# VH-VL binders against Laminin subunit gamma-3 (Lamc3): the designs that were tried, part 17

Target 1, 177 residues: Laminin subunit gamma-3 (Lamc3), of Mus musculus (Mouse) (q9r0b6r508to684)
Amino acid sequence: HIRSDFRHGAGGWQIRSMGVSKRPLQWSQSGLLLGLRGGEELSAPKKFLGDQRLSYGQPVILTLQVPPGGSPPPIQLRLEGAGLALSLRPSSLPSPQDTRQPRRVQLQFLLQETSEEAESPLPTFHFQRLLSNLTALSIWTSGQGPGHSGQVLLCEVQLTSAWPQRELAPPASWVET
Key: E = the ipSAE of ESMFold2; O = the ipSAE of OpenDDE; V2 = 0.75 times the mean of E and O plus 0.25 times the DockQ between their complexes.

## First folded at step 15 (VH-VL)

Design n03 (framework fv_ivicentamab_arm2; at its last look DockQ between E and O 0.03; V2 from the best seeds 0.00; counts 0 for: pae O 11.7 > 2, placed apart)
Fold by OpenDDE, look of step 15:
Structure n03 (fold): chain C 177 residues (1-177), chain A 122 residues (1-122), chain B 110 residues (1-110)
Amino acid sequence: as target 1 above (177 residues)
Amino acid sequence: EVQLVESGGGLVQPGGSLRLSCAASGFTVSDNWMNWVRQAPGKGLEWVSIIYSEGSTDYASWAKGRFTISRDNSKNTLYLQMNSLRAEDTAVYYCARGEYDILTGYYYFDYWGQGTLVTVSS
Amino acid sequence: AYDMTQSPSTLSASVGDRVTITCQASQSISSYLAWYQQKPGKAPKLLIHDASSLESGVPSRFKGSGSGTEFTLTISSLQPDDFATYYCQQYNSYSPEDYTFGGGTKVEIK
């Protein structure tokens, strides 16, 4: 597994604001503060990147802390590699919060072809090509949703992989025929 | 009110250089995704380049190496440096603010400038 | 790659007319289509996104419809302010370079 638990820092994650205002990445020992007003992109550090073919069909798990009575905002993962890009939606949504206290919930994103954004999914070959040379993994958040009544924190990111944690290798070139 | 105003266009010889400017008002350039899109006379619109809010850039394949997008945050202005200009680069150049739908992952342009004409001719 | 074909290239109409502009995609783009209006010497203006969603301030006489490969922009009753060139743009792609604009439709006075 490749993991960021944010216990000792932002762990190389970076933020890009897509809204009307720029916001710096805010870290605490409780996690990274997710913006609730406007869209944001959180970019994963290089340890999540490279050849991730062994993660095919495996989940990326985001652990979020949501406010009382709240739920995570709309979130998708964006994968980029080999000149390709794909967005993934959660394969499962957490149960509604039924407590008056903050709760940690997990969102799972299966690293598989998806048809959520297009009538036809990305061909398996191209998805494998993307995973083989993953150059970006990003968490995209929306400022809309029932969770905006309080602070939402990203507490952990976990990529299930058979690969040991390693530095990013140079990108590979793929030839399409 | 959002407004984009391009300038810097003109006549230039092949092989020459030109720098376009896009002055923005009503929003902060550095907080948004900004694009250059061009339109050759009698032709369609063609995306040229983008600068993301964090400062990273991307280019059309034909633009790489010759065009450079940049910005000056203090002036809230977008730029396009064009080098080694060719006759086929003749076009009206527009700056456009990008709108990204994070739910769907798709992208369009919600505000455009009036454009500035670049003519490359000997 | 997507090819976007607009028809007609030029349309002559009178004030009050119902105007229909078509945009055809070479392959399905779902509902990821935007419509722009441009007047000579002026900035392009976003009218519609997601095939049918009107931008704020756009008159209700403008209507976008369609999905898949066939899209239509309809002006129910053409106004003097509507004489312009209209463009469609697909964004059913993960790369900005692959975003394709239609060739445009010039709506002129008959």
Scores: ipSAE 0.000, ipTM 0.554, lowest interface PAE 11.7, mean pLDDT 85
Fold by ESMFold2, look of step 15:
Structure n03 (fold): chain C 177 residues (1-177), chain A 122 residues (1-122), chain B 110 residues (1-110)
Amino acid sequence: as target 1 above (177 residues)
Amino acid sequence: EVQLVESGGGLVQPGGSLRLSCAASGFTVSDNWMNWVRQAPGKGLEWVSIIYSEGSTDYASWAKGRFTISRDNSKNTLYLQMNSLRAEDTAVYYCARGEYDILTGYYYFDYWGQGTLVTVSS
Amino acid sequence: AYDMTQSPSTLSASVGDRVTITCQASQSISSYLAWYQQKPGKAPKLLIHDASSLESGVPSRFKGSGSGTEFTLTISSLQPDDFATYYCQQYNSYSPEDYTFGGGTKVEIK
């Protein structure tokens, strides 16, 4: 799996806009503040990009911290790659919980056609083409406006892979020659 | 400039009711966590109730079922409906803005009104 | 659910004195503690949050310190405007029913 947990920094995540923008991210040991404005997206660093075909049919998992009295905003995951672009809705929603206590919740975005925003799903070939050269992975919210849900932290992002790595034994000394 | 102004206090008999108001200026009540805190004469501070920005509410255990916090966003005003009042409810009632800093996890009261006195006797 | 004990309950001091007020938590509250000043007939005013962070506009003679179970508010050179009652508040829980104030420390003219 590929992770950002933000305990020691913003992990290379940046605000991306349709125009030129240098807007600072707010960060704490608990995560990144999600306070996106219109036209802004939170873009993933390069470790999430490139050839991610092993993640097809697997979730991207966002862990959010919601303050007392708050709720997670509507979030979309946007992908760009191989000349294609698409948006995903969460494939699962958090279970009902007492909003009067701080809590962590997870949103899952399955990297498959059933999660796409479009009314007509793309063929699996197009999704796999996109994942063969992923050039952007971004978080966007459509729930902006007066009275929307309060401040939320992004505590962790995980990209799941179907080919889990096996722990390797230490290299033999012959590697040095 | 942030200001909070309470009103509606007064003398009431045991078992009676009062509705307190808190007019806010310099910020939007519905964007903030709003609280009532009371102080009996010569005593310390005691939290009463909260209304969160999303509209849910909570109360001290002794206030549940007797007190109701609410707000009117068009008037930028916080309310406390107090029913079944007892002599023990005699206090100055303050409205206070709560600050929750999600980045640090801290919650405290950064602005307070001047208070309104509620006296329950007879 | 954390008891807060302030000491002393009353402190008599002169202008220019260094005064120290102590707040003791019954269990560790890390640094989740605020200090308030209240003058007679007036509302409380926030001085310090996060045990040691001064609120904007608070004079630098006020200093908060401590962590865990013991916290102090120190006024390095008492001024006439500082005669008031001081309250600590713990907020180690995110639930508002757990927000507990100390009993207060009244700082009076000696």
Scores: ipSAE 0.047, ipTM 0.519, lowest interface PAE 6.1, mean pLDDT 79
ESMFold2 (binder alone), look of step 15: mean pLDDT 90; pTM 0.912

Design n04 (framework fv_concizumab; at its last look DockQ between E and O 0.02; V2 from the best seeds 0.00; counts 0 for: pae E 6.4 > 2, placed apart)
Fold by ESMFold2, look of step 15:
Structure n04 (fold): chain C 177 residues (1-177), chain A 123 residues (1-123), chain B 112 residues (1-112)
Amino acid sequence: as target 1 above (177 residues)
Amino acid sequence: EVQLVESGGGLVKPGGSLRLSCAASGFTFSDYWMSWVRQTPEKRLEWVATISSDSSYTYFPDSVQGRFTISRDNAKNSLYLQMNSLRAEDTAVYYCARGEYDILTGYYYFDYWGQGTTVTVSS
Amino acid sequence: DIVMTQTPLSLSVTPGQPASISCKSSQSLLYSDGKTYLNWYLQKPGQSPQLLIYKVSNRDSGVPDRFSGSGSGTDFTLKISRVEAEDVGVYYCMQSIQLPYTFGGGTKVEIK
């Protein structure tokens, strides 16, 4: 699996916006402060990018720490690759926990068509084509106010991969011509 | 120099309402979580309300839930407490408090307190 | 709710002598990172409370080194190595690990 746990720094994650200078992320030994302004995304480092076809049908897992009594903000996972772009909604919701203390919440984004946030106008297997050359993996939140000051901690991002099977060859749909 | 100045306290009958204000200066108000803490006539300290820096999260103990609301105006560097359905037990000195946000607990500890404003609920 | 119990309720100390204040919580104040979230405040006569010690043992800026905090789990102690006249007031412990945030009942320190 490919993982960022942020214990020793921002792990190559950075804020991406449409044309403004990049601003620095804030971090602590427990993770990144997730406080995005409108139009901003939190962009993954290159280890999450490239050929990620082995992650098809597997989750991307975000571990968040939310304040007591709080909920995670609305989050989309955004992917770009092979000339395609799409957004994913969480495929699982947090379970109930005691809200009187800070709590860790996992959001899972299954890397398959069922997780998309819009009708899929793309052909069958568009997801696998996108994963063959992933050029961006980003975290986006819908903001409703002025820029956030970092109230939610992003503690871990994990990209899950299926183990290799030596007797299988990928179908032709994995390779663009 | 951090300064917190409360106002709006006074004498009110049970069932009445008051709105407290806190004017902040000497720091970037919009970066901080803010709270109200009260001190009863018996000198007990009781946490009353907390609001996150962008107002996304508000917190109250059960004793005031549904009767008190907390708000802030970051453009005016101001914190507010609206107190409705007041009871004799709400009689206290109300302090505006700032704290260092500790993301490990999701709560700040109070590092600066105002001078307080007195609320008396009687008769 | 976490109940914070302070002892003694008051103490009278000869100037220059040590003082010790106990604070006990009804539940552990140890967070999942292995750290403990207990704070101490001092309210001097006629003043509002002020931060003295945060996270068990860290003195706030400007707090004299004669103040020290210690403890773990549910048992905590504030020590004043040599009490001075300016140290009179009411000392409160506070837990910040969970809602509702709660304070101890206070310990009044006086000079005798």
Scores: ipSAE 0.052, ipTM 0.619, lowest interface PAE 6.4, mean pLDDT 80
Fold by OpenDDE, look of step 15:
Structure n04 (fold): chain C 177 residues (1-177), chain A 123 residues (1-123), chain B 112 residues (1-112)
Amino acid sequence: as target 1 above (177 residues)
Amino acid sequence: EVQLVESGGGLVKPGGSLRLSCAASGFTFSDYWMSWVRQTPEKRLEWVATISSDSSYTYFPDSVQGRFTISRDNAKNSLYLQMNSLRAEDTAVYYCARGEYDILTGYYYFDYWGQGTTVTVSS
Amino acid sequence: DIVMTQTPLSLSVTPGQPASISCKSSQSLLYSDGKTYLNWYLQKPGQSPQLLIYKVSNRDSGVPDRFSGSGSGTDFTLKISRVEAEDVGVYYCMQSIQLPYTFGGGTKVEIK
């Protein structure tokens, strides 16, 4: 799998603030600070991109640290490749927890063409084409969510792959070389 | 009868913007993927953009990626193409086209085309 | 991008005689599902393009049976068994196996 654990830096991730508020990417050993007042786009570094066909059907897992009494903000995962752009919603949401302590929660995004929020299905062939040439992977936040009285941190991003190295994946006959 | 009627074409300077519209009728618009295809003055056909039924997915060629935006309003049976940073090579007749696809295999083609609207980008 | 090459550029046919148009792709249009992603369109004079053939050999609704499509891999052919006046126009092939979708340069069919 491919992972960013942010233990030693931002790991090549970049931020683009949307709306009125603009801010630079803020890193700590605890993770990347997510914005609370406006939409933001966090762009993944190159190691997450390229031929990711072996991640088809596998989850992208975001580990977040939420403040006491808080919940993760609305987050979507945006994929771009081979001329296709799409957004994925979490396949599962963490259960609300009423605690006075910070907690870590995980959001999972299955890399599949089917989405519960999408009425129109994406052909598998198109989705796999996208994964074969992933040019952008980004995390989009909508800003302030319910119960946000403190900082929300992105602690880890993990892309699961069926193979240890994506470069070892056999080429598909329909994919241009 | 399926009908697609484009509008919004015109003359624009390089670097300018233009918004095309397509009014659909004669079918359940929200059930179909839609596309824009243009025909150059040399009569070449070029795919420009595709959007899924509920706008969950959009497709673009590199030639227009980042400059063009495709959108739809299913309540109004309308398809749109926002064109920014227009170039001379964007000059063409722009057709609204209904997409037909196989849900299982992904086969895709255009089964109905509008009459087109002309876009001219010139200094 | 997949390059679609049509030949000939133009064709003049006597009414009632057959016509044949070739379309070649720079790479195979056969997908793993066994389907081949090649379509044919006709643009009559003063009109917009209209679908003729999809999936290599399937005629669209309303298309006369004098039209037929064939081929596999990278080589495709559109045939008109008996050309009629209403068949005049420019024919285009199109691949949809991968993005971007690409069209051939067109073949103009005229009546002698």
Scores: ipSAE 0.024, ipTM 0.638, lowest interface PAE 4.7, mean pLDDT 86
ESMFold2 (binder alone), look of step 15: mean pLDDT 92; pTM 0.942

Design n05 (framework fv_ponezumab; at its last look DockQ between E and O 0.05; V2 from the best seeds 0.00; counts 0 for: pae E 14.8 > 2, placed apart)
Fold by OpenDDE, look of step 15:
Structure n05 (fold): chain C 177 residues (1-177), chain A 123 residues (1-123), chain B 112 residues (1-112)
Amino acid sequence: as target 1 above (177 residues)
Amino acid sequence: QVQLVQSGAEVKKPGASVKVSCKASGYTFTDYWIHWVRQAPGQGLEWMGRIYPDSGGTKYAPRLQDRVTMTRDTSTSTVYMELSSLRSEDTAVYYCARGEYDILTGYYYFDYWGQGTTVTVSS
Amino acid sequence: DVVMTQSPLSLPVTLGQPASISCKSSQSLVYSDGNTYLNWFQQRPGQSPRRLIYEVSNRDSGVPDRFSGSGSGTDFTLKISRVEAEDVGVYYCMQGTHYPYTFGQGTRLEIK
């Protein structure tokens, strides 16, 4: 697994804000502060990139801390590689909770080419080609809108692999040549 | 060209339900919130709630939370607003409007509105 | 709920003259991100509302520069430097900082 836990810094993550929401990346030991307006792109460091074919069908897990009564903002993952680009939506969303305390929630993004909401799904071969040369992995937040009190933090990012150690793992059987 | 096209006028009895549709076009449907706002005859504007088409997540005005339901159909780029237990004071023009900031286009909330749907509640 | 209070409610104006509408909120509209989500809408007779100003002072696309917004915290103003015939309608301020979103009563602009 490849992991950022943000305990010792931003870990090479970078932010790009759009519109009037320009701001620098804000880090604390609690995590990265996500923009409240939602017009932001967080770019993953190089350790998440390269040949990620062993992560096909596996989840990218984002752990978020949400304020009391809050919910994660709309989030998508964008993958780029081999001249291709694809956006993924969460495969599962946390259940709404009525709590007065901050809570941690997890968003899972399955690294697969098919989606029920996709207008034109990417063929498996092309998706694997993308994963074989992943040049960018980024978290995109959509506008959650005003009205929320408190801060949303990105506490952890985990890329799941079918093998414990990518460096020693053979090619996945589903990888097409 | 961004467009929000709403369904036609409705006439309902008290206690009935009404379901108004809002079909979006000219942009990525799932990237923008849709808000509903109503306006009683000769009165001001009242925010009813919002829905995020991508997830189906909703946020309703407290006064209407028990009676309003917002849904979406991503295959048709359509959002629906259903109001139940209708009362005479629900007589109004109902508007859908595109909302919140889009990271791809840079647009902000309430930048585009539907043409409105007149709902009349009378015995 | 945040109460938005507009004044005046009726605004008769002579063509070519300036107009000013006040909007006061019952609490600060400054959001935690430092932004102020105060909008102004225009609704011409028989039409849907149209956003003129967002975030206090930003004109929407296609909005003439005759329109300007200003203010901070709880006090906001919409100004029209030279009123034209097409400006007839009802103007609403709206706060998008606190749920539920709320509108002012509306100010009816008419030509004398």
Scores: ipSAE 0.016, ipTM 0.573, lowest interface PAE 8.9, mean pLDDT 85
Fold by ESMFold2, look of step 15:
Structure n05 (fold): chain C 177 residues (1-177), chain A 123 residues (1-123), chain B 112 residues (1-112)
Amino acid sequence: as target 1 above (177 residues)
Amino acid sequence: QVQLVQSGAEVKKPGASVKVSCKASGYTFTDYWIHWVRQAPGQGLEWMGRIYPDSGGTKYAPRLQDRVTMTRDTSTSTVYMELSSLRSEDTAVYYCARGEYDILTGYYYFDYWGQGTTVTVSS
Amino acid sequence: DVVMTQSPLSLPVTLGQPASISCKSSQSLVYSDGNTYLNWFQQRPGQSPRRLIYEVSNRDSGVPDRFSGSGSGTDFTLKISRVEAEDVGVYYCMQGTHYPYTFGQGTRLEIK
């Protein structure tokens, strides 16, 4: 698995914006603040990029902390790679919870073309091609619905991988946590 | 407030196509999926598919995927459902419904429905 | 496709008495995240469907507390503790766990 948990820094995550000066990412030991302005996205560091084909069919997992009485905007995961781009919605909805206390929620983004969460038509072949040279992994807010308020923290990002099947090649030690 | 307003009733012959519109207002159009559900006279509900207005991405029920097309126009906040090669069993009320994209609670799943559009396929 | 089977299909009930509607699925509705995406809808005469219950047992906003949902796995129940005249209509269960999403056949509730 490849992971950012933010206990010891922003982990190389950056705000990416179109046509504006870079602004500092707001970080705490509890996580990254997801208060993005219009046209901004939160971009992953290089350890999440490159050849990620072993993550095909596995989730990207975001762990969020939502304050009491708060509600985050809808979140999308943008992937770019091998000249392709794709935006994903969460593969499942979070469980209902009491909103009167701070809570942790996980969003899973399945890296698979048969996911009902894929927003753009992408032929089966092209999802795996995108993962063969991932050049960007970013978090967008797609807007907001009724009842949005509060400050949401990104506490952890995990890119899940499967071990390669045994064959003639030796096992790779490539997972980083 | 959130509203989904559909186009008016249609009468079609077998083999023709029908295109039903669903105009959204009172919320950010691109943030929510739009689903289509139909109801034949005296029958239950059948999910037909969904579209995400931001990307235009679609997912269709497998038995309809060869005949259904969903599109959107973000400048008018309108979703369209087109059903081709109409048959008598396609006579139904067609509904659009908003839902699905709530990362906290699920309260918004199929939370607002259009008024329905009656499509009659007459031989 | 997951088949959703409702019982009864027709439910005459005396005003003020309880009503119970069963919904059974051909497959478990527990999703990989551990949640169960079983919903209940009400369609009053001449109206569009309205969501009553989501995720088995959670009432939607504005739904009277006389409505309750329960169940697990493949077997689910909608209960109305005291039927009122405005409860007449058709009730549908729906699963959102498996593609494609599917509805039960509907249960028509009428006052005797």
Scores: ipSAE 0.000, ipTM 0.465, lowest interface PAE 14.8, mean pLDDT 77
ESMFold2 (binder alone), look of step 15: mean pLDDT 90; pTM 0.899

Design n06 (from m02 with heavy chain T55E, light chain S53Y; framework fv_oberotatug; at its last look DockQ between E and O 0.04; V2 from the best seeds 0.00; counts 0 for: pae E 15.5 > 2, placed apart)
Fold by OpenDDE, look of step 15:
Structure n06 (fold): chain C 177 residues (1-177), chain A 125 residues (1-125), chain B 107 residues (1-107)
Amino acid sequence: as target 1 above (177 residues)
Amino acid sequence: EVQLVESGGGLVKPGGSLRLSCAASGFTFSDAWMSWVRQAPGKGLEWVGRIYSKEDGGTTDYAAPVQGRFTISRDDSKNTLYLQMNSLKTEDTAVYYCTTGEYDILTGYYYFDYWGQGTLVTVSS
Amino acid sequence: DVQMTQSPSSLSASVGDRVTITCRASQSISSYLSWYQQRPGKAPNLLIYAASYLESGVPSRFSGSGSGTDFTLTISTLQPEDFATYYCQQSSDTPYTFGQGTKVEIK
């Protein structure tokens, strides 16, 4: 497994947003602060990238802390590699939340090209090619709406993989814009 | 506090040119999509055009009535948005507002969250 | 181009009244709809974005609803400062287009 638990910092994650809502990545012992009005893109560090073919069919798990009465904002996972890009939606819904106190919820994103969660299904060969040279993994969030109040935190990101943790070479930079 | 201050408006003859400026402050200007919206006297609002941030390509889009005559540009080092207006017509008479364009990167929602006070452009013989 | 049509073009109301303004798009714009308020002699202010999301600082008496082609702005209890012109605006496609406006006047 490859994991960011944000216990000792942002762990190499970077944030991008558009417009006036631009802000620096805010880290605390509790996690990364989410919830910009215009949404945001969180880019995973290098350790999540490279050859991730052994993660095929496995989940990427985001652990979020949501405030009382709150729910996670809309979130998609974006993969880029081998000149291809794919967006995934959560494969599972969070468990019922206690509306009286903050709660941690998990969103799972199955790395599967033909799942209903895939924004644009790819042929298996192409998806495998993407995973073989994953050049970008990013979390895309939507801005807060009426159903959101308080602070939402990203507490952990976990990529399930059969690969042992290794030092990765820089990924090939041939992803098309 | 976000502030947008338009300037450069005035009286110009048909066929003339004018350049409007919008001085921005209170936010990271370079990251913002910006738009111009105009309002003819006693009339409604009309989108003029948009410019992306440099990071997002810095490209521009224009409404048909101004296409080919107006040019939107930006100088991020000066936190300034520009509207170069050439071949002005009487129907271009309006208060011109610069606006920030907030963009939700997931949903694609785009809206004008901040507006300047506007600058009046009068095209008349 | 997407045409936005507001109704009514103008209305008279009293303080305390419930005011409803509608906006119709010539084609589906999903929820890519914003509402703006423009007081006389002032620049527009964003009220609602994404059809129903209240902009920060906007009083809760304002609300937006609708999706697709039909949208509604509601002022639950009209206040003196609410006498203004209101515009809907679609951001589904360029060119971005506005409704013709609805002037809310004092009765």
Scores: ipSAE 0.462, ipTM 0.774, lowest interface PAE 0.8, mean pLDDT 89
Fold by ESMFold2, look of step 15:
Structure n06 (fold): chain C 177 residues (1-177), chain A 125 residues (1-125), chain B 107 residues (1-107)
Amino acid sequence: as target 1 above (177 residues)
Amino acid sequence: EVQLVESGGGLVKPGGSLRLSCAASGFTFSDAWMSWVRQAPGKGLEWVGRIYSKEDGGTTDYAAPVQGRFTISRDDSKNTLYLQMNSLKTEDTAVYYCTTGEYDILTGYYYFDYWGQGTLVTVSS
Amino acid sequence: DVQMTQSPSSLSASVGDRVTITCRASQSISSYLSWYQQRPGKAPNLLIYAASYLESGVPSRFSGSGSGTDFTLTISTLQPEDFATYYCQQSSDTPYTFGQGTKVEIK
């Protein structure tokens, strides 16, 4: 799996906007502040991109920290690749609760056609074609910005893959005589 | 070994004040949510209040009978939890336990897995 | 506030008996329920969290079940060290209320 957990930095994530302003990403050891302004997206670093066809049919998992009494904002996962663009809705939603404690919540975005926010007449196999050369993976929310959306943090992003995660081979060993 | 040791209990008249301390060891105190729970002699358990870790906002919440009279605070450099009790009433007579509240990151469950031995507060005239 | 009602308030049992204690919440608390044991003169100890999961070191004769509003603690074969008072507690929302307790006494 490919993962950002934000314990030691923003992990190469950036705010992408349509305007000229470059707003610094608000990061803490607890996560990235998910309070985007209009026209802004939170864009993933290159390790999430490229040929991701083995992630077809598997989830992208967002782990959020929701403040006491809060709820996750509406979130879309946006993908671009192979000349195509798609938006996904979560494949599951947490139950709303009025909890007076902070909590961690996971949203899953299944990487297949059933998750699309689609009224678009796209060609057959468009999703797998997009994943063959993924050029952008972005998080968008309809929140009003930091002052209106509250302090929802993005704590982890995981892209699930059918391949085993890369591991170092065991060191060679000497046979003892 | 996790240890929680309460101190500062004693006899106090109604309307008085008292400050309880809880010395913690054997775990990362600064990451922990901490609570006070009390038990009147011969009675059941009653949750008093909680303070979050600094990373989770550092804020407090209280049971209604103590709201506005009791203040929970922490000093992470000393691994110590405090309960400042003002305007004490006879119904505040209890053993006061310091406890740590676990918050399971994946499931969101919250439970108290470590307890001190308690300190007795007696409010009488 | 969520009210927690335990039953029975007390019971008498013999070593080897099966003991069942129930706890009812005034509104749904999902599985946000824990069970505690308190021996006389001692601090409480956690037995069960998340309605059904044993805390580390708790003997397997203890089990918990339920979700929503109705919860049960079961001791399958009561031992001499199990004579104590048992409390449920909800952690769905503050205040984190306890049940009134169930005293388990030797018959």
Scores: ipSAE 0.000, ipTM 0.470, lowest interface PAE 15.5, mean pLDDT 78
ESMFold2 (binder alone), look of step 15: mean pLDDT 91; pTM 0.930

